# Designs tried in a protein design chat: VHH binders against q88v07. Part 41

Target 1, 377 residues: q88v07
Amino acid sequence: MAQSIVEAPIRVDTSRKIIHVDMDAFYASIEEREHPAYKTQPLVIAHDPRQTGGRGVVTTANYVARQFGVHSAMPAAKALELCPTAVFKTPNFPLYREVSAQIHRIFHEYTEMIEPIAFDEAYLDVTTNKKHIHSAVELAHRLQQEIWHQTHLTCSTGISYNKFIAKLASDYRKPAGVTIVLPQDAEPFLLREPIEKFRGVGKKTVPKMHDLGIKTGQDLYAQSELDLIKQFGKLGYILYRRVRGSDDRPVEYLRERKSIGKERTFGPFLQSTTEVNTHLKAIAKLVAASMQSHQRHGKTLVLKLRYGDFVTITKRRTFGEFIPNDAALFEQYAEEIFEEVVDDHFNSGIRLLGITLTGLAPLAFENLTLPLYPNDN
Short names: E, the ipSAE of ESMFold2; O, the ipSAE of OpenDDE; V2, 0.75 times the mean of E and O plus 0.25 times the DockQ between their complexes.

## First folded at step 16 (VHH; framework vhh_7zox_3)

Design x5 (at its last look DockQ between E and O 0.01; V2 from the best seeds 0.00; counts 0 for: pae E 12.0 > 2, placed apart)
Fold by OpenDDE, look of step 16:
Structure x5 (fold): chain B 377 residues (1-377), chain A 124 residues (1-124)
Amino acid sequence: as target 1 above (377 residues)
Amino acid sequence: DVQLVESGGGLVQPGGSLRLSCVASGFTFSSYAMGWVRQAPGKGLEWVSDISRGGRTYYADSVKGRFAISRDNAKNTLYLQMNRLKPEDTAVYYCATGLVRYYDSPTLEYFDHAGQGTQVTVSS
């Protein structure tokens, strides 16, 4: 009587509220926003293969181009073959980064537990959040509305109790969709998913899976843990748990920056106050730009200087109110501090200058009055 | 202000067809998913169908294969072609924005805006 090794049930933590946010065709959508004529054209974000000797890879495509079979990571030349009328737009990463940063600032209004995955996607743990919104559904909806209002871009959201399921859910109703997968819905949801959508199943693994008759979550679920481990090693171990709704990975978030600053090192040492002021002006401008980019203001300005003999002085000035994000003001304060601290070591020249703002707080955002949704709790 | 105006409802016999229209104004229609919900007498609001910004369509099991949702962004209009109508389809039909529902659930969790609705009556 082969003792059916009753596999111990997998423990599933369902206590968390996780939102996966995925911007819809992010780069293409930004380009469409900038140039509305693209909305009715097949748009491919890539270097034009006609100009690059057939070289290039598609970063993303708008939904019109996707109808022709164009997709991310496709060779640009293949995209052109599939869609000869496609408009190729060279990626503008500085713009994309700026927009991404704007979106992340919105995330920070709701929670600090943010794990960015790319410019266009992030995990949010909203089990507890800054707005004390109990419904993850309401929170996700507000996020979508806020993002639209500020950026005129749409995103899709997946809501569930872990990262794995939330991510799968966000793909379910794209674009501009919301998908909720409750614990009781996790199994049927996962069983219907093709194996290609399971994290860790890459292009090299798919053929092997298919050869074994594993094409869907249902097929995967039918496999024993031991068999999966034998066939796929650590990945098999993970997949056995994932298909059963288990993902204990936390949302990994970075702590908020406590300071924003810029430093400059000088090859020829600075030998005059005039030179110092010139460079402080330049540094102040960079810091002001950074403060604006991060939508922060600070209460304390710190001047750092290092002499040619490596003596380093750090002096801070704290103000009763937040310092306006003004480069001229930063320069003025830095110069004033410099005059106060400069000593005989100046004879050795100045090797390094730095301006840093501390005591940071978010700039006041005019919060959109979003309709209050009834708490589903 | 967001406005949604439904039309096309009426009285039909079982097996008949209707085409509903919804004209939207006050927002960028092409940037939003749109959908239809209905409320039968004595019942709660039921999700019927929605269409994504990109044109992906979704249907409740009760209407799958019989109803077809479509949109014309140039006209800011949402459509619902209803074929093979049944008495169970009798309801007030609403055009809606910002639809949120659970996975594979006909239960609507939330919507932002809806019109005044159009009455659909299927009776012999």
Scores: ipSAE 0.107, ipTM 0.631, lowest interface PAE 2.4, mean pLDDT 89
Fold by ESMFold2, look of step 16:
Structure x5 (fold): chain B 377 residues (1-377), chain A 124 residues (1-124)
Amino acid sequence: as target 1 above (377 residues)
Amino acid sequence: DVQLVESGGGLVQPGGSLRLSCVASGFTFSSYAMGWVRQAPGKGLEWVSDISRGGRTYYADSVKGRFAISRDNAKNTLYLQMNRLKPEDTAVYYCATGLVRYYDSPTLEYFDHAGQGTQVTVSS
């Protein structure tokens, strides 16, 4: 359980400068940029429930739609009930990915320590930065200005000495906010926050917290470490530290596994489709075994090929359902993709083939509705 | 060291033409496929065209029929003839080798080497 053996204040490391960047209503804002008429209409980013027989979930909604109570992860049918006049726009994820990539290129002008959370959200560690800017507030303003100039989109930023407080701070003033929580201000800031804002306190935990009289950070702070551990285990240990402003988690610029793949290089280069298919079969077996070993399945299969003249082609195929971890099926899809994409560069032969699965989730999460986002607790 | 030096950019009116050149050094030019990529202000890298070492040419849909890529292996030089230019063609154009591109998207993933780029501006 806990390693605390002495009742003393927790040591808090305040040496880092962390920025949390959260794009304001990202998908809806992009659609409004492309079609300005949406700015004055209730806009819901989701497949139209009138066309799906009432199925689907809201990805996000613009400000007008939010006034009707529409929010992300809500059933699209419920959104339609709340706002019958809403315009439903099917998500254009390729466009959103492109805009997100633009924004990340801006981040890289300032730091390489970037942890992407979603297309619209990232942590940056700017303790040192490539521009030698002393003020993290000035840096955050520069980021917002540059993002606006390049994309015409706004973002909200939170600045503090750790990820936990930076994320809470970014929610404090939206849209287009910059909020800093200095070490001396961290305790008052955390004590006023509702308990549901604390990561790990979800739908099952909130009732337990309320039964114990814990509704705010102040109530949480008042609890003994031992009582929190008895009631909540590891979460109790973590929350005791978080409410005291302690969070030593690094900005993870080398992220957890997002893909599982295998590739082979060839010398002599492959000269025929028969040779290619032979090796795709072998690679597919390896990928299927690796997917199963890691207890994952994925919604996207990627073929990578590199020609002898050094041109490399990557083609993705994304499915509505998780792909079974079946070597024959991976081989079939890879062969179909190869036949579709191969061109006259093949005259120089094939020097590399690869099969990769992305859009990963644990096997217990078959056919999830929103596979592009991590599950909330 | 590998060097790629682009030239020939400039300001041109819509409907006009422009010819880009790229002089290569530091590698065996004739052994590599070469390509052009572009980046408009605030946009991602976009694949424009590539040419195999044997001279076969490939084009993004947005430029097909208007642009012509070619190479002169004796002079270690890559060319891009751009005709019927549109405002949408405004970008910094890069000469590149080792292109890694998506099949279904003009967005370029990566390149092994590229030059400093040359600005092409198409405006009235």
Scores: ipSAE 0.000, ipTM 0.445, lowest interface PAE 12.0, mean pLDDT 84
ESMFold2 (binder alone), look of step 16: mean pLDDT 85; pTM 0.869

Design x6 (at its last read DockQ between E and O 0.01; V2 from the best seeds 0.00; counts 0 for: pae E 11.8 > 2, placed apart)
Fold by OpenDDE, look of step 16:
Structure x6 (fold): chain B 377 residues (1-377), chain A 124 residues (1-124)
Amino acid sequence: as target 1 above (377 residues)
Amino acid sequence: DVQLVESGGGLVQPGGSLRLSCVASGFTFSSYAMGWVRQAPGKGLEWVSDISRGGRTYYADSVKGRFAISRDNAKNTLYLQMNRLKPEDTAVYYCATGLWRTYDSPELYYFDHAGQGTQVTVSS
């Protein structure tokens, strides 16, 4: 009798109102809007494989083409095989970007808490909003209407108390759908979802899940946290919580990468502090360059190291001010953290080093401490 | 396949002692750091202790001075001597390798391999 370890209930924050907006077949819909004749044809947004020597990937397809089995990320050549009468349209990204920007402007009328995922997808935190609309459902409806009015495009919305469920919900009733998952409905909703719909479960994970008899949320829910962690590591930890309706990730309204970092794996393992410092220096340079390229600065530096014996340590240092984008400084802090955390596991060598900056903000917001008082010299 | 088999758990009174064992197979035991983690009812996995390849031992603050981790590489066995047990020590204890821990939190987020666990109950 496997004593059902009564796992402590996971704390679930249900206080937020989150809307996931997903534009329906976004690129294809735009093309159909521009060329109404496409509405009755299988339309594939991709380079024509007949012109590219069989090369190309489907970005999206309209609903007509989808009936033939065409889907995103499919090889264009395969799409042609499935649908020989398909019309291939080369992506017009400038147009798509423009339309996306228009949609985002609409979002901004309602809330500043917008996390764009792609040109066609975004999370909105509308717990508080500019329109003072209490009902997230009403707000979503207004958004859909406004989007239609301005762009003649449809979107599906998922409404829930966190990002994970909201996203799942938006996929449930496409196109032009509204799916609401209330806190009391979260469990039943999640239990019915196929495992493929769970964020983080990719093509490589699905077979393993299936081999373990995990095909649905219900199957996933039945797994112990430990078992999931054993099988899937960090992903298992996450999935255990997600299937129980827990997602504490905020809507990140600043497109700011939550973090910018670089990691390096070593073979052979590093065996000396000198080697570690050498590589930390190199990693720091890469991170600094990345930070500069993204015009970001961070408040927190995170060092990650993995020993040869597979012990992994992560240590963060948060500063009162933004850290200057200086590779030498990043190196210094990383080295300091390393010295602080290094232990006898170092005898097994180091197989991985990583430096990551978090607490990111745009460099333009450098609080120039304007000297308030002009030195009367 | 990596296997870790824990044993030695049971019911003890507060102040009592238990010795847990973990027998490892399917990998070169002596090449890996080993550790113990536990999960109390309604709580997440908590790091308890680990031991390096060289035999250096580390402990969570909650068990420091009460628990002792050791290993016998010849027997591919990891041990945890638990003394002065408290009700708050009640948990399933797991032998694990490939531990990821944050220096800022004693909580274990993930590991590469762990056993099925052994139940430790401390109750008056």
Scores: ipSAE 0.260, ipTM 0.741, lowest interface PAE 1.2, mean pLDDT 89
Fold by ESMFold2, look of step 16:
Structure x6 (fold): chain B 377 residues (1-377), chain A 124 residues (1-124)
Amino acid sequence: as target 1 above (377 residues)
Amino acid sequence: DVQLVESGGGLVQPGGSLRLSCVASGFTFSSYAMGWVRQAPGKGLEWVSDISRGGRTYYADSVKGRFAISRDNAKNTLYLQMNRLKPEDTAVYYCATGLWRTYDSPELYYFDHAGQGTQVTVSS
C-alpha cells in the first residue's frame, strides 16, 4: 500500500466555547407564525404532490404532521399517503431568507465568528463575545430570548468545546433547548451515542459497522486506528478522533461562496425550445437577483439541463470579464449554451433547467460586508 | 425580584383532577420557557413538564397523556391541568423558569428561579 498512517498522540483542545444553533422546524414555524391556524393542522412545506404529478420532497413538516410519520427529505407523495388531510404549503423562500437574515443579525450582536450551515442552522464561536458574557449557557439563553422577542421563533442550542460535540448536544431536547457537554462529560457522552449519530456514518455505512460489532461510541473507541482506516478509509481516521473528543475544525466565518445558481424541475416536461426559453428567462431573473443580493458577480455561467429520460448535461462558458448581473444577459448566454448542447434526447422532454454563476468575486470591495452575508444597510 | 407564586394544590382522590396556577412577576414572562418540577416525599426534584416561548409542550413520561401545561402571556400565568391523578403524583409542585440540563444527567434540570411550591396530595 502507498499509504501509511502513524498513530500519534491525539490532542484535545478544550479552550473554545462553541454553540450550535438549530431553529426548530424552521420553515413550518414561520408559516405557523404567519397563519396561526396551521398550528393545529398537519402542515407540510412542499409543493403539493397533487399539482406536481407526485413529485417533490418535504422540506419541513410541523409537529402535527410529524405525528403521522412525515419527515424532512421524504417524497411529498409519500407524505400525502401518510397524511391525506395535510395542508401543503409551497415554500416561501424569500420570507425564510429574510427571517434567517434577521436571526443572523442577532447572532452578530454577540460574535462575528458565525458559520452558517443552512437558513436554520449555524455554529457560533463565543470563546470571546461582544457582550462579555462569561457563561456560554447564559449566552445561549440570551440568544433564545432575543430570537423569540424579535421573531417569535424558538431554537435549540448545543454547547461544547468543538463543533462535533456541540452539534450532537443540540439534538437533545428538554426544555428551552439548551444542552451543554463539558470537557469532563465528553467521553461518557460520546461513548453512549449510537454509531449512526456520528457524522459520516449514514444508512449505507451503518450495516457494515454493525456487522463488525460497532454499534456505539464505546465499540468504536475500542477499535484500533489502523483497523478503522482499513475498514473505512478516511472516515475511519476521522471517527477515531471524533469518538475521543477531538475536533479542531474552526468555525468558518470567512468562507468564500463558490457559486450562486437557481434550478427548476418541471411537470409536465418541457417539449419545445419556446417553453425552454420562457423558463430560462424566469430562472435568469432569479439568478441575477440572487447575485445582486449576495453582492457578487461571476466570470462563468453554467447551464444544467436534464431530459425526461434522466440524461443530464452541464455545460459552462467562461468570459473575459465579470458578467454584469443582468437577467437578459444571463438568459441570452443560457439560451446560446442550450442550443449548443441540445440533442435528440429532447424528444423525451426537459425535466430540469438550471443556471449557475461561478468564478465569483465581490461586486464592490468598498461596499462589501464581512462575513459573506449581506449588510442590512 | 423574580417571583413565582404557585396555587391550586390540595387533597384529591385517585382518578381526580386538579389545576395548578403560577403567577409570575419581576421579569418578561413571555420571553421565558416555563415549567413545573415536583418533589415527592423522600425524593429529589423531578422535572414534570415545560412549555416553550412559542407554546410547544413537553412532558415527562410519567405524566404524558394525563397532564396538560399551558400559559397565558397576557396574565403572566402558567397552568398545569392534572387529570387521572395517582398516589405517585403526590408531591410539592414548583413553578420554574430558566430551565436547562446537562447530558450526563438527562433526568436533572437546572433552573434559575422557582417558587415556594404548592402541595398536591393524592389519597383515598
Scores: ipSAE 0.000, ipTM 0.229, lowest interface PAE 18.0, mean pLDDT 83
ESMFold2 (binder alone), look of step 16: mean pLDDT 84; pTM 0.862
ESMFold2, fold request of step 17: ipSAE 0.000, 0.000, 0.000; ipTM 0.422, 0.095, 0.101
ESMFold2 (binder alone), fold request of step 17: mean pLDDT 84, 84, 84; pTM 0.859, 0.861, 0.861
OpenDDE, fold request of step 17: ipSAE 0.000, 0.006, 0.005; ipTM 0.199, 0.312, 0.240
ESMFold2, look of step 20: ipSAE 0.000; ipTM 0.125
ESMFold2 (binder alone), look of step 20: mean pLDDT 84; pTM 0.861
OpenDDE, look of step 20: ipSAE 0.017; ipTM 0.345
ESMFold2, last read: ipSAE 0.000, 0.000, 0.000; ipTM 0.402, 0.419, 0.462
ESMFold2 (binder alone), last read: mean pLDDT 85, 84, 84; pTM 0.863, 0.858, 0.863
OpenDDE, last read: ipSAE 0.000, 0.000, 0.038; ipTM 0.202, 0.202, 0.329

## First folded at step 18 (VHH; framework vhh_7zox_3)

Design y1 (at its last look DockQ between E and O 0.01; V2 from the best seeds 0.00; counts 0 for: pae E 12.6 > 2, placed apart)
Fold by OpenDDE, look of step 18:
Structure y1 (fold): chain B 377 residues (1-377), chain A 124 residues (1-124)
Amino acid sequence: as target 1 above (377 residues)
Amino acid sequence: DVQLVESGGGLVQPGGSLRLSCVASGFTFSSYVMGWVRQAPGKGLEWVSDISSGGWTYYADSVKGRFAISRDNAKNTLYLQMNRLKPEDTAVYYCATGLSRYYDSPELEYFDHAGQGTQVTVSS
């Protein structure tokens, strides 16, 4: 008597409101904004293969170029072959980063629960939000409008009760679209999706799935959990649940620490510049370590000092570029500021020293030169 | 209490035009997505168009290029300019707030409030 392993019903949490925001052809759109003539031309964001000896990869392309079959991660030489009239524009990542940061600032006006995926994509948990907007739909429209107003760029949004479905939904009404998948519609929605759209199903997995007759969500749904696990391991376990509308992953938001700093209080008070420098050096090391651990860099260094008589001085120095996470630099700048601000109150000694970095940005965003559109497969 | 009062419906020939109006009261009109839905005889509620608080507009495929939604926040009024009307546009049109947009269907199952509706009849 084969004990029918009563597969425990998959629990689906539908209590959250999740918005996936996807900027429409982000890099290309920025370039088109800067150069309107590109709007009518096939635009490829890549190094020109004619200048690189046939080397290079397409980062993204505008909709005109996409009509010729150009897509992200394509060799640039192939793109040229497909579209000989294509305009190749070398990526301007500093500009793209700046625009991305601007968009993220807008997100922060609505919620702190933000998980950036790329420069052009993010998850927002808006179950509760700063604007006290009950409707996720209204919130999405406001976001789109605000983004347009500030950047003249469009985004598409997907709204659902989890990250997985929200992301899939955002692809349905591009550009500048809003797509909602309610809990009752989740299963039918997922059953229609091609297997290639399921997160975790990469280029290597697709052929195997197809060989097994798994081409759509419906096909996937028909598989037993055990078979999926046997064939795909952990991915099989995940996909079995995803196709049934289950995704318990939280929106992982890094509390944007507005600042990273360290302070020390002294007893006895510091009475000499030598002592001050010694302690600034120590504080700078701690701050640098903290900055590194948080994978942040800052544009502004703030020195705080409190005298024995409780007079407090706070002085900031903002730099044109991000300050390298170098303890020696932090120390140097702090010492320089100290020399500038120190006054007769120093006779009462120093009770407190602090170094704080503000204007923080993720270090990882500098390295995300990776094709931000992995999913435009 | 939320009130939505539609007007501007009537009988029109194919190819004709109508302008619908909706006056809203009982809530902060400027802060909400407003839209139009319609119900044809024997059919369910169909989404027609909506406009965000910031003026971002969306249209169903069936009306795109023919209808134009707008709003006057100072007057708490929503508008729908309907051009090149077709017999298939015959329906009761409702002003609504709190609309959801489904991925694959223009049918609406969810909205916060709707008016009493105004009849639009397109016939030769």
Scores: ipSAE 0.277, ipTM 0.711, lowest interface PAE 2.0, mean pLDDT 90
Fold by ESMFold2, look of step 18:
Structure y1 (fold): chain B 377 residues (1-377), chain A 124 residues (1-124)
Amino acid sequence: as target 1 above (377 residues)
Amino acid sequence: DVQLVESGGGLVQPGGSLRLSCVASGFTFSSYVMGWVRQAPGKGLEWVSDISSGGWTYYADSVKGRFAISRDNAKNTLYLQMNRLKPEDTAVYYCATGLSRYYDSPELEYFDHAGQGTQVTVSS
């Protein structure tokens, strides 16, 4: 080969307790709560296609409508064809947001490590919790009971040691289910799952999988990593790890950030380039750690400096590729920008230095570059 | 009231190009993932492309290398440049977003709101 292939051992961290919470038919359930007559009618939460000229997409449908074949992400016009008697209710997003906020306040009674995915879906990291509940299963039951008590809505929960398995577990027994997949149960659980259950394997990808003889997690497990990457690129790399029970993604409990930066003020002011570079090195380490903690990388590095006479310079450098989360690279680029912009105001000293990353995006993979993997992120 | 208004569809020969636009209102456009989905005659809804608030682009394999998604947050406008069009690209194209999501979530799996659609027809 012209370049080396590094095949790292797959590490499976089983130390965490992760709960996936999925509200049962959320929008439709809220509408049924507000208007109980909907429970016996086919209800479709979507703009009425008769009033939109046939446009629109189904968000949610109740049990009655689902019996006619209506499902989420279906064109609203198709739902009308399948069920001409359906009641179309325009989504009341303000109400759904309010109910979602109420549910999230309940989550916060148990943990601060909450990753909201949608109004009806969240991950909770309950490895430790505020109620001192030993069992994650008991905690999940407590959550379900409190949600029902406060909202009269049901949810399904999945519990495991990572986000991927917790999500799959929550789908196992719906509605109102609690499903746990312990580390010793993970492989048998994953091997029996239909390939369609693996995130990223939808109706476009399923035929390709079937052509390769892959219909279940067992079939997927049997494939070599290189073959999966060759056939499916980044998805293949991910699926190889997921079917082996590996998913190190943290529960991301902070709102999405547009920039990540650190700055420091000085008294006494910095008087030499040597002092400046020393502090840029320290600031670069803090920014790199923060970027890694938030699982982001960025395309633009911004240097901010303020002179002792309050003249402030902010200069940015945008790169064609994402900058690796490497403190030495951040330091190098910040020092280069400093040399580019520094002027005679430096005679008054430097009172503030800052490094900020912008143009952020999520990391795709953390520790490997494979020769056949496209870099699309 | 949320509005997504697509334009730029039409009839084009195989190998031709077309540029779609979508003007958005009624929500904070710059905070959400925006995308394109399409529906061919007699087919289900198919994801085509999306773009994050930070400008990250993703494409279905069937269009990668031929289509380019972009956004102008100052104008609340989403674009889709379609090159080397094929008859199988014939569809109604919808501008879409996930309004029920908490901002530009990295876990976005589907869109829950779409515009009126614009017809693209690729035929000799």
Scores: ipSAE 0.000, ipTM 0.306, lowest interface PAE 12.6, mean pLDDT 82
ESMFold2 (binder alone), look of step 18: mean pLDDT 83; pTM 0.846

